# Ledger of designs, part 28: VH-VL binders against o27280

Target 1, 266 residues: o27280
Amino acid sequence: MDSMNVPEVLEIKRIVEESESVKTFIFSWDFRREVRPGQFVMVWDFRDEKPMSVSLIDPVRSEIGISIRRVGEFTDRVHGLSEGDLLGIRGPYGRGFELMGRDILLVGGGIGMAPLAALADEATARGMRVDALVAARTADELLFLDRLEAAGVNISTCTDDGSCGFKGFAHERLLTLEENHDMAAVCGPEPMMFQVMRILDERDVPAQLSLERYMKCAVGICGQCCLDDTGFRVCAEGPVFWSQELSRVREFGRYRRDPAGRRVPW

## First folded at step 1 (VH-VL)

Design l32 (framework fv_libevitug)
Fold by ESMFold2-Fast, scan of step 1:
Structure l32 (fold): chain C 266 residues (1-266), chain A 120 residues (1-120), chain B 110 residues (1-110)
Amino acid sequence: as target 1 above (266 residues)
Amino acid sequence: QVQLQQSGPGLVKPSQTLSLTCAISGDSVSSDSAAWNWIRQSPSRGLEWLGRTYYTSKWYNDYAVSVKSRITINPDTSKNQFSLQLNSVTPEDTAVYYCARLSPYYFDYWGQGTLVTVSS
Amino acid sequence: QSVLTQPPSASGTPGQRVTISCSGSSSNIGSYYVYWYQQLPGTAPKLLIYGNNQRPSGVPDRFSGSKSGTSASLAITGLQAEDEADYYCQSYDSSLSGYVFGGGTKLTVL
């Protein structure tokens, strides 16, 4: 019969400091159990459990990596851990990215580059041409540039403050990049993703977008995944959605919901 | 670049021990990124995974339930090879036997295969 | 005995699209990656698809894989005479703690 999900207690094999606020925690993984770029795991510090995107899938070393940004109490505790310490991991969960065609554009903002870094590895292994637009508020928040360069990815950067690359937002930089792609994958702040999606739609580039706020919906927690105008059961299918699906959602890029279910502007 | 070369007798009598060896070139049998497998193929049962050996901090073996009581898979680091011993063979063990590398999580390189006939 | 179920045969004409199915359960395909192997007469199986839908270098894009629930399929577009071979799906099974194969499909190009 079916059995309940139970976290596996895993030893932190290695920690990579990606920036002042982001660390990647690397664990041994049994790849007989499926994991795909775009999926997430639940990370348990023996007090609280939080969803985190898988940022490294390395079957050669039998490793997965989970990149965590320091934003609160849970992540502060996890950032205080060392190699050899233990964390509970369960999953993976959610719908991963699908690859098609010969060329892919990745558009990532801040920590949204984490699932896209894993996707870049897979796309490169398939022999696809990979272009990445890496966006952040400041240069210190640009992530995975060395890893992407090592993989042979063609990188463009932009920062809101102009501290690295183009000065401006991801969608403004995208307008100056005049290349067609067979597909795109996008992950970052929802307003950024909405603007990027609109440009890709006008260029007839099919895009997949990862909505991190919907990661909990993939495990059956539906409080923040009630999408307007999309019909029933949509909240079970995240976090990755096709742009055609999201273009029909009135809330995407315009409003978010507070814990009471009220619409709040971005 | 990785090659697996099999050797061993093609005829074994019932109740005897089947013994095959797989020599590895282009990789190390103690590589921590690979497992070394035996898989057999017969018309009646198709492809059947028999077991594997692999190294992390020490050597480990996993065996298929159907053969676990009769099978031993052993690495030899000095010769960069691994072997299969299958005890108390019957005519139902007649098959083409393959060694194969599992890396990273799929069978990417296979030996040439050895037809083993179990007959008096 | 096969743990994963494939049709024993499939056929097509040159240029046609052919699909080969592979059915399992929650303990194998429903939880683990699916792989496909091509076996030409007198040779060892050769990896054709890994990770449900990925191609190794050197495998033509005419071959594609997909997985939905507890089932997987291999699609061959633009069928060619040299595609005539046996095709095997493979996964891992948690209840058996081991690797499992389909019964194989003999593809005939007419």
Scores: ipSAE 0.000, ipTM 0.406, lowest interface PAE 17.8, mean pLDDT 83
Fold by OpenDDE, second read of step 2:
Structure l32 (fold): chain C 266 residues (1-266), chain A 120 residues (1-120), chain B 110 residues (1-110)
Amino acid sequence: as target 1 above (266 residues)
Amino acid sequence: QVQLQQSGPGLVKPSQTLSLTCAISGDSVSSDSAAWNWIRQSPSRGLEWLGRTYYTSKWYNDYAVSVKSRITINPDTSKNQFSLQLNSVTPEDTAVYYCARLSPYYFDYWGQGTLVTVSS
Amino acid sequence: QSVLTQPPSASGTPGQRVTISCSGSSSNIGSYYVYWYQQLPGTAPKLLIYGNNQRPSGVPDRFSGSKSGTSASLAITGLQAEDEADYYCQSYDSSLSGYVFGGGTKLTVL
């Protein structure tokens, strides 16, 4: 593809059911651009278009995976698709994660584990030690556990109801862990990320966090994903940010903009 | 430790079928973290990827455009090996043929190589 | 004809720094990782560099890789006699839907 802004129509090669609400759609990797964990693509079902994180990067099979949670009309339609059906995909976009050091901590909540799963694969392939704190509301919502285990990741689980692992929130579990890492990657509900970032900063652990905002153009033109005070565009300067960058963002952990531009508290 | 052992004839007549086998030890041909490849090397064409076979819930094959119409790569799970068949060979197919594992990103293990000469 | 372009030969004296270039296009090096292999006479290629600039275990730090745009480079510092070999770059090409190699560079240690 010469133009990164034109959706490529791709056939769904395989569908993996991750949970009751999450499916991973597998495509042949025909992009003319490198893809990094933490980057996103725009998925087009010929009616609407939504940004989705890449959750699988498989150079062995020349495949990518996109994990999608059922949360509305668009995702309902996509979840109704079958292998062999078509979707439009353009991208990848945004800044992905950077790997540093020998030991990495991953902290993910819910669908936030999607980009982190891809990062885990790369990190383990590079010979890094990977610890992952996987959080969800309930045990049934924990994602990618088998995949992470197979990759050699040391997994710690956390659930709000205590149905699996530590009973409580991710930041609470993190406080019980004494080990420091060379870097951390965080993705999930923004309130979770906010608390996790604070702890990591206090421990002097460099951290990268992936933000979610309403995106329309994905190319830094429309400004709908701009963060207050900084002017950072999540689609261009993000979605992955260093903790030092986010420390300058007033809205982080507090509110987001809806499609109409209104402030919506978390 | 992973080892790849190649076998097959080193001489093939024009228009006949080139057949090679690669036996795997220390890994499984049906591994979901590896692809099994054939690569050949000649002075005229250098290193050339021919194709691969791999398993992900089902078997897949990818072939190079240059040989797609003539090539077949088959896994054998019972013997933990995979084979190469190249039909209608010509002297241009003369090369050292290698089987190789791709995992996770690169060709990390190679067979010893088999010189195959196409001659009448 | 190889998809990726390498100089056919390179040379250096012990202790010198040598570089081997690998030129491609937007459909291969410009979009995908580059790998490097060392091949000794009568042997199969051996992985030297992966992911543009990563060294596998057992490869000395005097070997390094870099990538910029549609070109990649292998650098060898402190050249040693045992470094005399053929070196190949490798990537993936989306237009061909397949793995591609450079033509190889024969490195001679004088």
Scores: ipSAE 0.029, ipTM 0.591, lowest interface PAE 4.2, mean pLDDT 92

Design l33 (framework fv_libevitug)
Fold by ESMFold2-Fast, scan of step 1:
Structure l33 (fold): chain C 266 residues (1-266), chain A 122 residues (1-122), chain B 110 residues (1-110)
Amino acid sequence: as target 1 above (266 residues)
Amino acid sequence: QVQLQQSGPGLVKPSQTLSLTCAISGDSVSSDSAAWNWIRQSPSRGLEWLGRTYYTSKWYNDYAVSVKSRITINPDTSKNQFSLQLNSVTPEDTAVYYCAKGTWLRGYFDYWGQGTLVTVSS
Amino acid sequence: QSVLTQPPSASGTPGQRVTISCSGSSSNIGSYYVYWYQQLPGTAPKLLIYGNNQRPSGVPDRFSGSKSGTSASLAITGLQAEDEADYYCQSYDSSLSGYVFGGGTKLTVL
């Protein structure tokens, strides 16, 4: 059978505390199964299975990292695990980010910095100039700044409460930055991504956006996938989309669906 | 091997401006991994964080609400130092003043200067 | 008055376990990391614990930190004479938009 669809039981090799609520779990990985920034895996704790973005890709050490924010029962259990404990991993799934040009912008909100941290590593290894706008509600929720710094990334920060750097939202901070970029990659809360996308579109910067709610669509298990106005199922190739693709999705940045399929405003 | 060395006058009269400098060795004031802080300590108020300066894409300053109207913290990249200026001092500003290196994001301070006793008295 | 509350003093004998508490609220310890500092007489404070429970290089494993809800604790096991010092907790406070310290605890080794 396809090895991607069968969970492998892997030992937690190392745990990095990224913040009070976020941990990165590091596993040995066989890179005959290629993993790219922007892809995700299904994490199985032998009770429940949840999609998680890959945040570290290190073929030299033969390691991957998966960053998990503590928000509910599954993530509480996983956060209670120690080095040496076991988790089931299957994947990778979804399409990864595409790198183009020489100068790129990363815009991440909260845990959305996780896939962007992996992308930053790849971009800097290719000799690209990387600018990162890292946004969070508070200073304690700004993620991966040490990793970005070590990779040679030019970092800007903003927090909703003004506890670090610019006081305000990512799109407000972006308006104060005067840099030309060949491409942008964006990941975070959907309302943030929508506002950032609008600014990048006005600046003629092509953008890729990663939408966590489309991860189940990418593995073919989804009752909430959206079609564009022409009837084409755009969600099937997620979670990473070019901004031109998202312009056809009426719900992007405006609504989501609850388990009953009803529209819920952001 | 980061070392912080403080200098400035130990006596300041009420209503005048207190000015201190912290010279940095073993690191750069424009280091993108650092935040440069002023913290004071008095018997009556204990340890009190006053503010910081740090570089991301631009220089930023954060100041404690209690001193925000009177305080300026400035980096000097040519001399590899940063300074504290505190206006309109009162006897309540009498304290040992420390400069300290921390990080941009988290509030810990892993290197401290030797401290400077500043007495505000007529 | 301090935003974070510590007992003003603590004491123990060599080899004993001593704990120092630090109490706050949802705007500080409840939402942010806790740090601990040791201050020997006549010296600047030294970072002892960061990120609630992590030790910098050179800090003995006899020192440990913990956090539960809006309170934090520093534990010292195998107490030694050289541990006699002032200990300060520290966090960030979102309502003040700044860093806050506890009032300090003077630890006496009897």
Scores: ipSAE 0.007, ipTM 0.457, lowest interface PAE 12.7, mean pLDDT 84

Design l34 (framework fv_libevitug)
Fold by ESMFold2-Fast, scan of step 1:
Structure l34 (fold): chain C 266 residues (1-266), chain A 123 residues (1-123), chain B 110 residues (1-110)
Amino acid sequence: as target 1 above (266 residues)
Amino acid sequence: QVQLQQSGPGLVKPSQTLSLTCAISGDSVSSNTAAWNWIRQSPSRGLEWLGRTYYRSKYYNDYAVSVKSRITINPDTSKNQFSLQLNSVTPEDTAVYYCARDYDFESGYFDYWGQGTLVTVSS
Amino acid sequence: QSVLTQPPSASGTPGQRVTISCSGSSSNIGNNYVYWYQQLPGTAPKLLIYDNNKRPSGVPDRFSGSKSGTSASLAITGLQAEDEADYYCGTWDSSLSAYVFGGGTKLTVL
């Protein structure tokens, strides 16, 4: 049996409240099974199984963390658990982020900061200069600011309502940032990622974007998870893609199709 | 691609058991990425979620508290369908009953609905 | 009584903007995704908006959703005659461990 495809029952070692709606669940992990920022695991509460991005990777303490936003029945049940309770973890799955150059930009929206927080830890440990643009609708939805500060990350914030930092959207804030980077990593709502990608392309900054919404394919339907007519299988080849790859996907951030096959813009 | 087809009696007497069936095509009642729901709609109560069944190594059932003591939702893997059994019906159970798929990994929205069955509870 | 509160009716003329509100509490809208359903007379509800503000394939971009605190809104721009329908908001309620819905809003295109 491939151990990657069998849930391992793990004890919740520690819980960190990141916001009113987000908690990070920390587990002991055997690092003979490699985990990289941008990968995800399947979390099983002995009733249902959901994909969750890995938000903390700590080989020194032999721990991983999984950040979970309360959005429905499964996540509500998981949020009701306490330290010492058990969850099943299967994985990791997916292609993680690749680090290149010396100066990197992270652009995260809401819970999209979770995989980027793990990436920030790795990049700073390698001695890279890390700038993070953390975006949310309101100040209370900005995630991981204290953790990023502790790691030595240079943080810019923006909120739609102006309650913290720049008032506006991530791409609007990015236009006011004039510094060049060797690469960028982006995770958040798809329209945000599309607008950010366009700006980074204009600046000749290669970007990696995480399409977390397709992680459900890991539950055994991976062969059917394709992007547009390109034939990419997100769960096998993603969830992280280079901007050059996503620029070939006609539907990314631009449109969907109706039942008649006609284009419907975002 | 996914279609849900409902069947069952349209008239039930008070105190009897209401039984409805939803046949699935284009997906499986044992799919580990879906949940199979019953929802009803009446002028007095509006839309009301009744419960669901779903498969994750075994079948699980969730029921709304308001009907939990009277309701059973059962899958039938051989016919690729699931049923609703509601005991001790009263005129207040008169409603259009819908089956619906809850696509769990898409944040729990109801993406496919059956055509609806009007059930009248009257003597 | 519905768990979520919607106005019973809304109206507009072709080309105008109409908004439909949906109010709840921290146990439902405040902590969970909101979705919207459109119901034409005699038909089953159809998914119109999911995850607060996302559109399924085939839904025109003149429909948009938003959520702030314990309230959500559906906006329809460029109102058209075929938009005349009943609209329902829905979400998960953590206290009830159940999906809950608004009472519905009858939209009339004048």
Scores: ipSAE 0.000, ipTM 0.466, lowest interface PAE 13.1, mean pLDDT 83

Design l35 (framework fv_libevitug)
Fold by ESMFold2-Fast, scan of step 1:
Structure l35 (fold): chain C 266 residues (1-266), chain A 122 residues (1-122), chain B 110 residues (1-110)
Amino acid sequence: as target 1 above (266 residues)
Amino acid sequence: QVQLQQSGPGLVKPSQTLSLTCAISGDSVSSNTAAWNWIRQSPSRGLEWLGRTYYRSKYYNDYAVSVKSRITINPDTSKNQFSLQLNSVTPEDTAVYYCAREGYSDTWFDPWGQGTLVTVSS
Amino acid sequence: QSVLTQPPSASGTPGQRVTISCSGSSSNIGNNYVYWYQQLPGTAPKLLIYDNNKRPSGVPDRFSGSKSGTSASLAITGLQAEDEADYYCGTWDSSLSAYVFGGGTKLTVL
């Protein structure tokens, strides 16, 4: 249906400050246009359009939330907006997460917790046991802890500097956690996801990973969205991929591509 | 190669319990990389997934909401098989019943059992 | 009826290309992997395509799958007489918490 390709101008209903660098913008949403955890929308400030993951899906209140980290001119402008201001929203786009089994592990790094917070809501509503490993560089950058706790999620934290929870990286913390999960969902920096995927593969835990870095090409036209070894287009076939597919991609966790298509180390 | 073989009665009276079994060879019902499913096929409803059982440190079950109140899927590790019990059957439960293997991130329903035609009539 | 919509029939002649469509919604095809099954008369369904566009060992490359938005397609190139069968699409439905299937398409080779 073509209605998803036209930006709808929506009023910012509420803004939640998640951290010093992250805000969640909440909009009224007509759920005749379905939205799933793992999908993204294009956010238009009437000058530029950028892809953002959906972090809240609330059909009861008829609301969606979009969490945005301040990293440049576009996001600086959006962070300067107030409740009552307008943004254009187009979408949703992309493949969402699939839930399987009864016990799920979520592993999120930084803003990667945004799509996983929406997934946690769906999983708990389905009656699943949810364990979340929330990782960041410092305690101040851990996201959605209060929301996850309110949902009944069992939370483990990990910070590089040791300011909250385990001192170290997400994959190091994962090695100390219970191995009994039916599936996992992972979202965060690609090197983190690569290390986590390897551990989950050794434990025979099927995992889904979200490759948000390629979401610039929402319509599936741009060749820069392709993964070299598989030919996957992230915007058309992702951003969520199963770990078995990503294990075949030599670039995953090792390289990225710049706008010219050149391989660049992380 | 994994093979599935079904057995059970082909005629069940309304209000009784339908019981079918699926014997597994070439894999284990306690495999950590598989789930074991029941699917039925009828002219009126087409293909309909009923549920699954799987082992991950203990057994878990998932059931379709349409049958959840009257269905039980049980593994039997000693016989390397799994069963379907469907309570309070009606003529609407008349179908060919299949068991099927589901692989984790590998392939979905493959292989399928040979199928068992179950007729619910008075 | 079926949750996913397929045409009840399709036909072609040997050597031609045939496509079979499968339509759903965001809660199923839009956000989940699609699978295709081939069923010959009197036999159990057999997996033909998994994860939208991948073939199991033993499936000829004449069979291919694709997915766009809330729709999926099965394409058969170089149609052969032995391709005459019923074809079913299937996927996970997040709102129903269940696997769901199309109503099936009877392919006749003319």
Scores: ipSAE 0.000, ipTM 0.380, lowest interface PAE 19.7, mean pLDDT 82

Design l36 (framework fv_libevitug)
Fold by ESMFold2-Fast, scan of step 1:
Structure l36 (fold): chain C 266 residues (1-266), chain A 121 residues (1-121), chain B 110 residues (1-110)
Amino acid sequence: as target 1 above (266 residues)
Amino acid sequence: QVQLQQSGPGLVKPSQTLSLTCAISGDSVSSNTAAWNWIRQSPSRGLEWLGRTYYRSKYYNDYAVSVKSRITINPDTSKNQFSLQLNSVTPEDTAVYYCARGLEYDAFDIWGQGTLVTVSS
Amino acid sequence: QSVLTQPPSASGTPGQRVTISCSGSSSNIGNNYVYWYQQLPGTAPKLLIYDNNKRPSGVPDRFSGSKSGTSASLAITGLQAEDEADYYCGTWDSSLSAYVFGGGTKLTVL
């Protein structure tokens, strides 16, 4: 759609407080403009524009949701908004998740559970069996558990501090899960995603991973959206990649980029 | 302890195919944390990376552009080794050839002993 | 010329500090990890430094690496006779889609 590149000013219909640091902003949406789990939109507060993953896609109620974690000046301003206030939304952009087979494993870390929550809704609507491994530093940072449970998802949790579920990291918990899956979808901190990808590759489970860290640039040509030796542009070719695409990327899981675009170890 | 042991001929005639093998012990050619590399060294060109093979759900190969049309690097999971084939060799291919493990792909932490290959009639 | 530029030689006396430079561009050192290799005569190269400044197990802390912009440096403190060797920097070049090495530096311990 030609209009995808022009921001549309939308009224905040409802705000859901997911945790002390995360809110979901819900808007009425005309589904003649398609949106798929794994895609992102540019959110404009009339001063700055930032990419945000779509976390709720509800064509029955004609709603989309965008979940935003409070991490800086832009997100602090957006968190200060109320129902009835306006935001600009441009998009959606990027490649969404593809669903295959009869069962899917979701592995989400922190806010990375947001795009996976939308995927869980679609997978369950298609009659797939959905298992979710939800990981966070503490119990208070586990997101969307009630929504996943309501959708009929089988949930496993882990927290770094052991305050809920398995005490440890997502990949450590995954090693104790012996279920076969036709595919997996993974989103969270890049070191977590790298470790999870390795385990899924050894189990011959095709996985899709969402690389949100590179989406701070606009949809256009952006050097910071490029991956190292492969030349992939996350906003143009991602943010969702198959594990076989990412396994060839030297940069994935090993280093990040600072605000100047320089590589820094995790 | 990981070791790489090279084998292959030290003399190849111009226009023929250079073939070397690298046997792996203490690790697997299908390890998903390593790449398996061929690197050569000559006085005129110094150290020159030729290419690599690595396993991630399937095998991938990367080759230096200078040799890409002539080179094949093949893993052999049954023998836990990988090979180098370089076609249509010329005297400029004379070098010491090393196999090497690239840990996290780019840290060449284990090297084979090296094989001097002379291309001459 | 190699893609990465090193001085062809360096020298020092026992106990001194020696620094070996490696200069590249944004497509290699500027955006990628740097590695250093030590090669004794008649032997294969040995990994000395990885990921800019980390040492493999068994490498003495006399060896250290650093990176700034498009340049990297290997520093050897408390220079010893057994440090006499060829030293190579290496890194991935994103524009070439290939691993590249410096031309090497012959370190002589006087």
Scores: ipSAE 0.000, ipTM 0.413, lowest interface PAE 16.1, mean pLDDT 84

Design l37 (framework fv_libevitug)
Fold by ESMFold2-Fast, scan of step 1:
Structure l37 (fold): chain C 266 residues (1-266), chain A 121 residues (1-121), chain B 110 residues (1-110)
Amino acid sequence: as target 1 above (266 residues)
Amino acid sequence: QVQLQQSGPGLVKPSQTLSLTCAISGDSVSSNTAAWNWIRQSPSRGLEWLGRTYYRSKYYNDYAVSVKSRITINPDTSKNQFSLQLNSVTPEDTAVYYCARDHYEGSLDYWGQGTLVTVSS
Amino acid sequence: QSVLTQPPSASGTPGQRVTISCSGSSSNIGNNYVYWYQQLPGTAPKLLIYDNNKRPSGVPDRFSGSKSGTSASLAITGLQAEDEADYYCGTWDSSLSAYVFGGGTKLTVL
């Protein structure tokens, strides 16, 4: 990875309102810089810079899309922008998803469906059979259902409160799904991903999981990436990791670290 | 409240296998928030961590390099216990052996009572 | 030989402040949490400090921990006779893939 990259100032070409809290910002993109599902870019609003996953990759229209959930001051400011306004974009960065086999399961929670939507487009374009389990706390937080349907994806939904589809958590819904898959890709809150990973490991389904908190490690901001005290290091750049790499990490899905480095349970 | 209760023979002959068990109450050997450790203590080597077992999607084991070729730590979910087997013992393996829970991601927060094991002919 | 270095002994009088040091490297203390254990004669070690500076329920606030770079220290203020014990630091060593302990410090209350 080239940490000397300077942000390119790009015009917001189109904004798609995905939900009350999520927008997709679409930019013209020069595909001489290859972008793969699972990669991220650094978004600069001329005050702060934050990593954001690429949610749309469209070489035919020469466009990329970046989906952003409103969670703090930076994202509130970006949500206030309009078509025609400018943002700085640098990248892409990080390890993207790898596709193998004929059948893929996508398991996404909330905004975690964003990188998986881009992956679904690539998998269907390659002729793979795609099943997606889309999970959220409530029905209004389910994302990209129309895009997935248009791509020919078989969709299952679940919500914690039962407002759409199965009432329960993603892993509870997954236990009721009988399909075998050649691989899976998972993105969402870490506790959800941990439970899903356990089920997929028991089914011998190799899975790739995308961890938002390791996006900065992929751009060289973290000098030594160690996920917990077991001695396993995150040696390959993130944010996408194979389940075999994460299954031995005691920290994954159980606790996180606050800004002071303290362990905080999920 | 967690309690760890150790059992096993206190005298082992050189070249034999040392076997100890640690029975758990107040927690589960299959808890995904805990790891289950064996530590020994001798005047010559001080406190020495031997290894641990823990459950995520399956059981994993970590062993100290000094004993890795001779050691096995096994969970028993039906009895809610875990064991230590140490092969080909020598007098240098004479120590007080402790089992301990790791619950704070590296902290050893509950310990068994200890078992003095003497390796002698 | 222990991977973490502690002084073999320390001493003080009742009411005094005593500090016990623990030094390591980047693969252990530098990158991982430090723990402190108190061992009274004839008993198993007891967790005294976890995550560098936190106390389990029931540990008096006169015990405190700190960490800077590749070194850690345990401070005992208002030293009491019952504090006479062996004290051990411990942490994970990423290069060894093993939990490591200091050699221990025998604290004598004069």
Scores: ipSAE 0.000, ipTM 0.458, lowest interface PAE 13.1, mean pLDDT 84

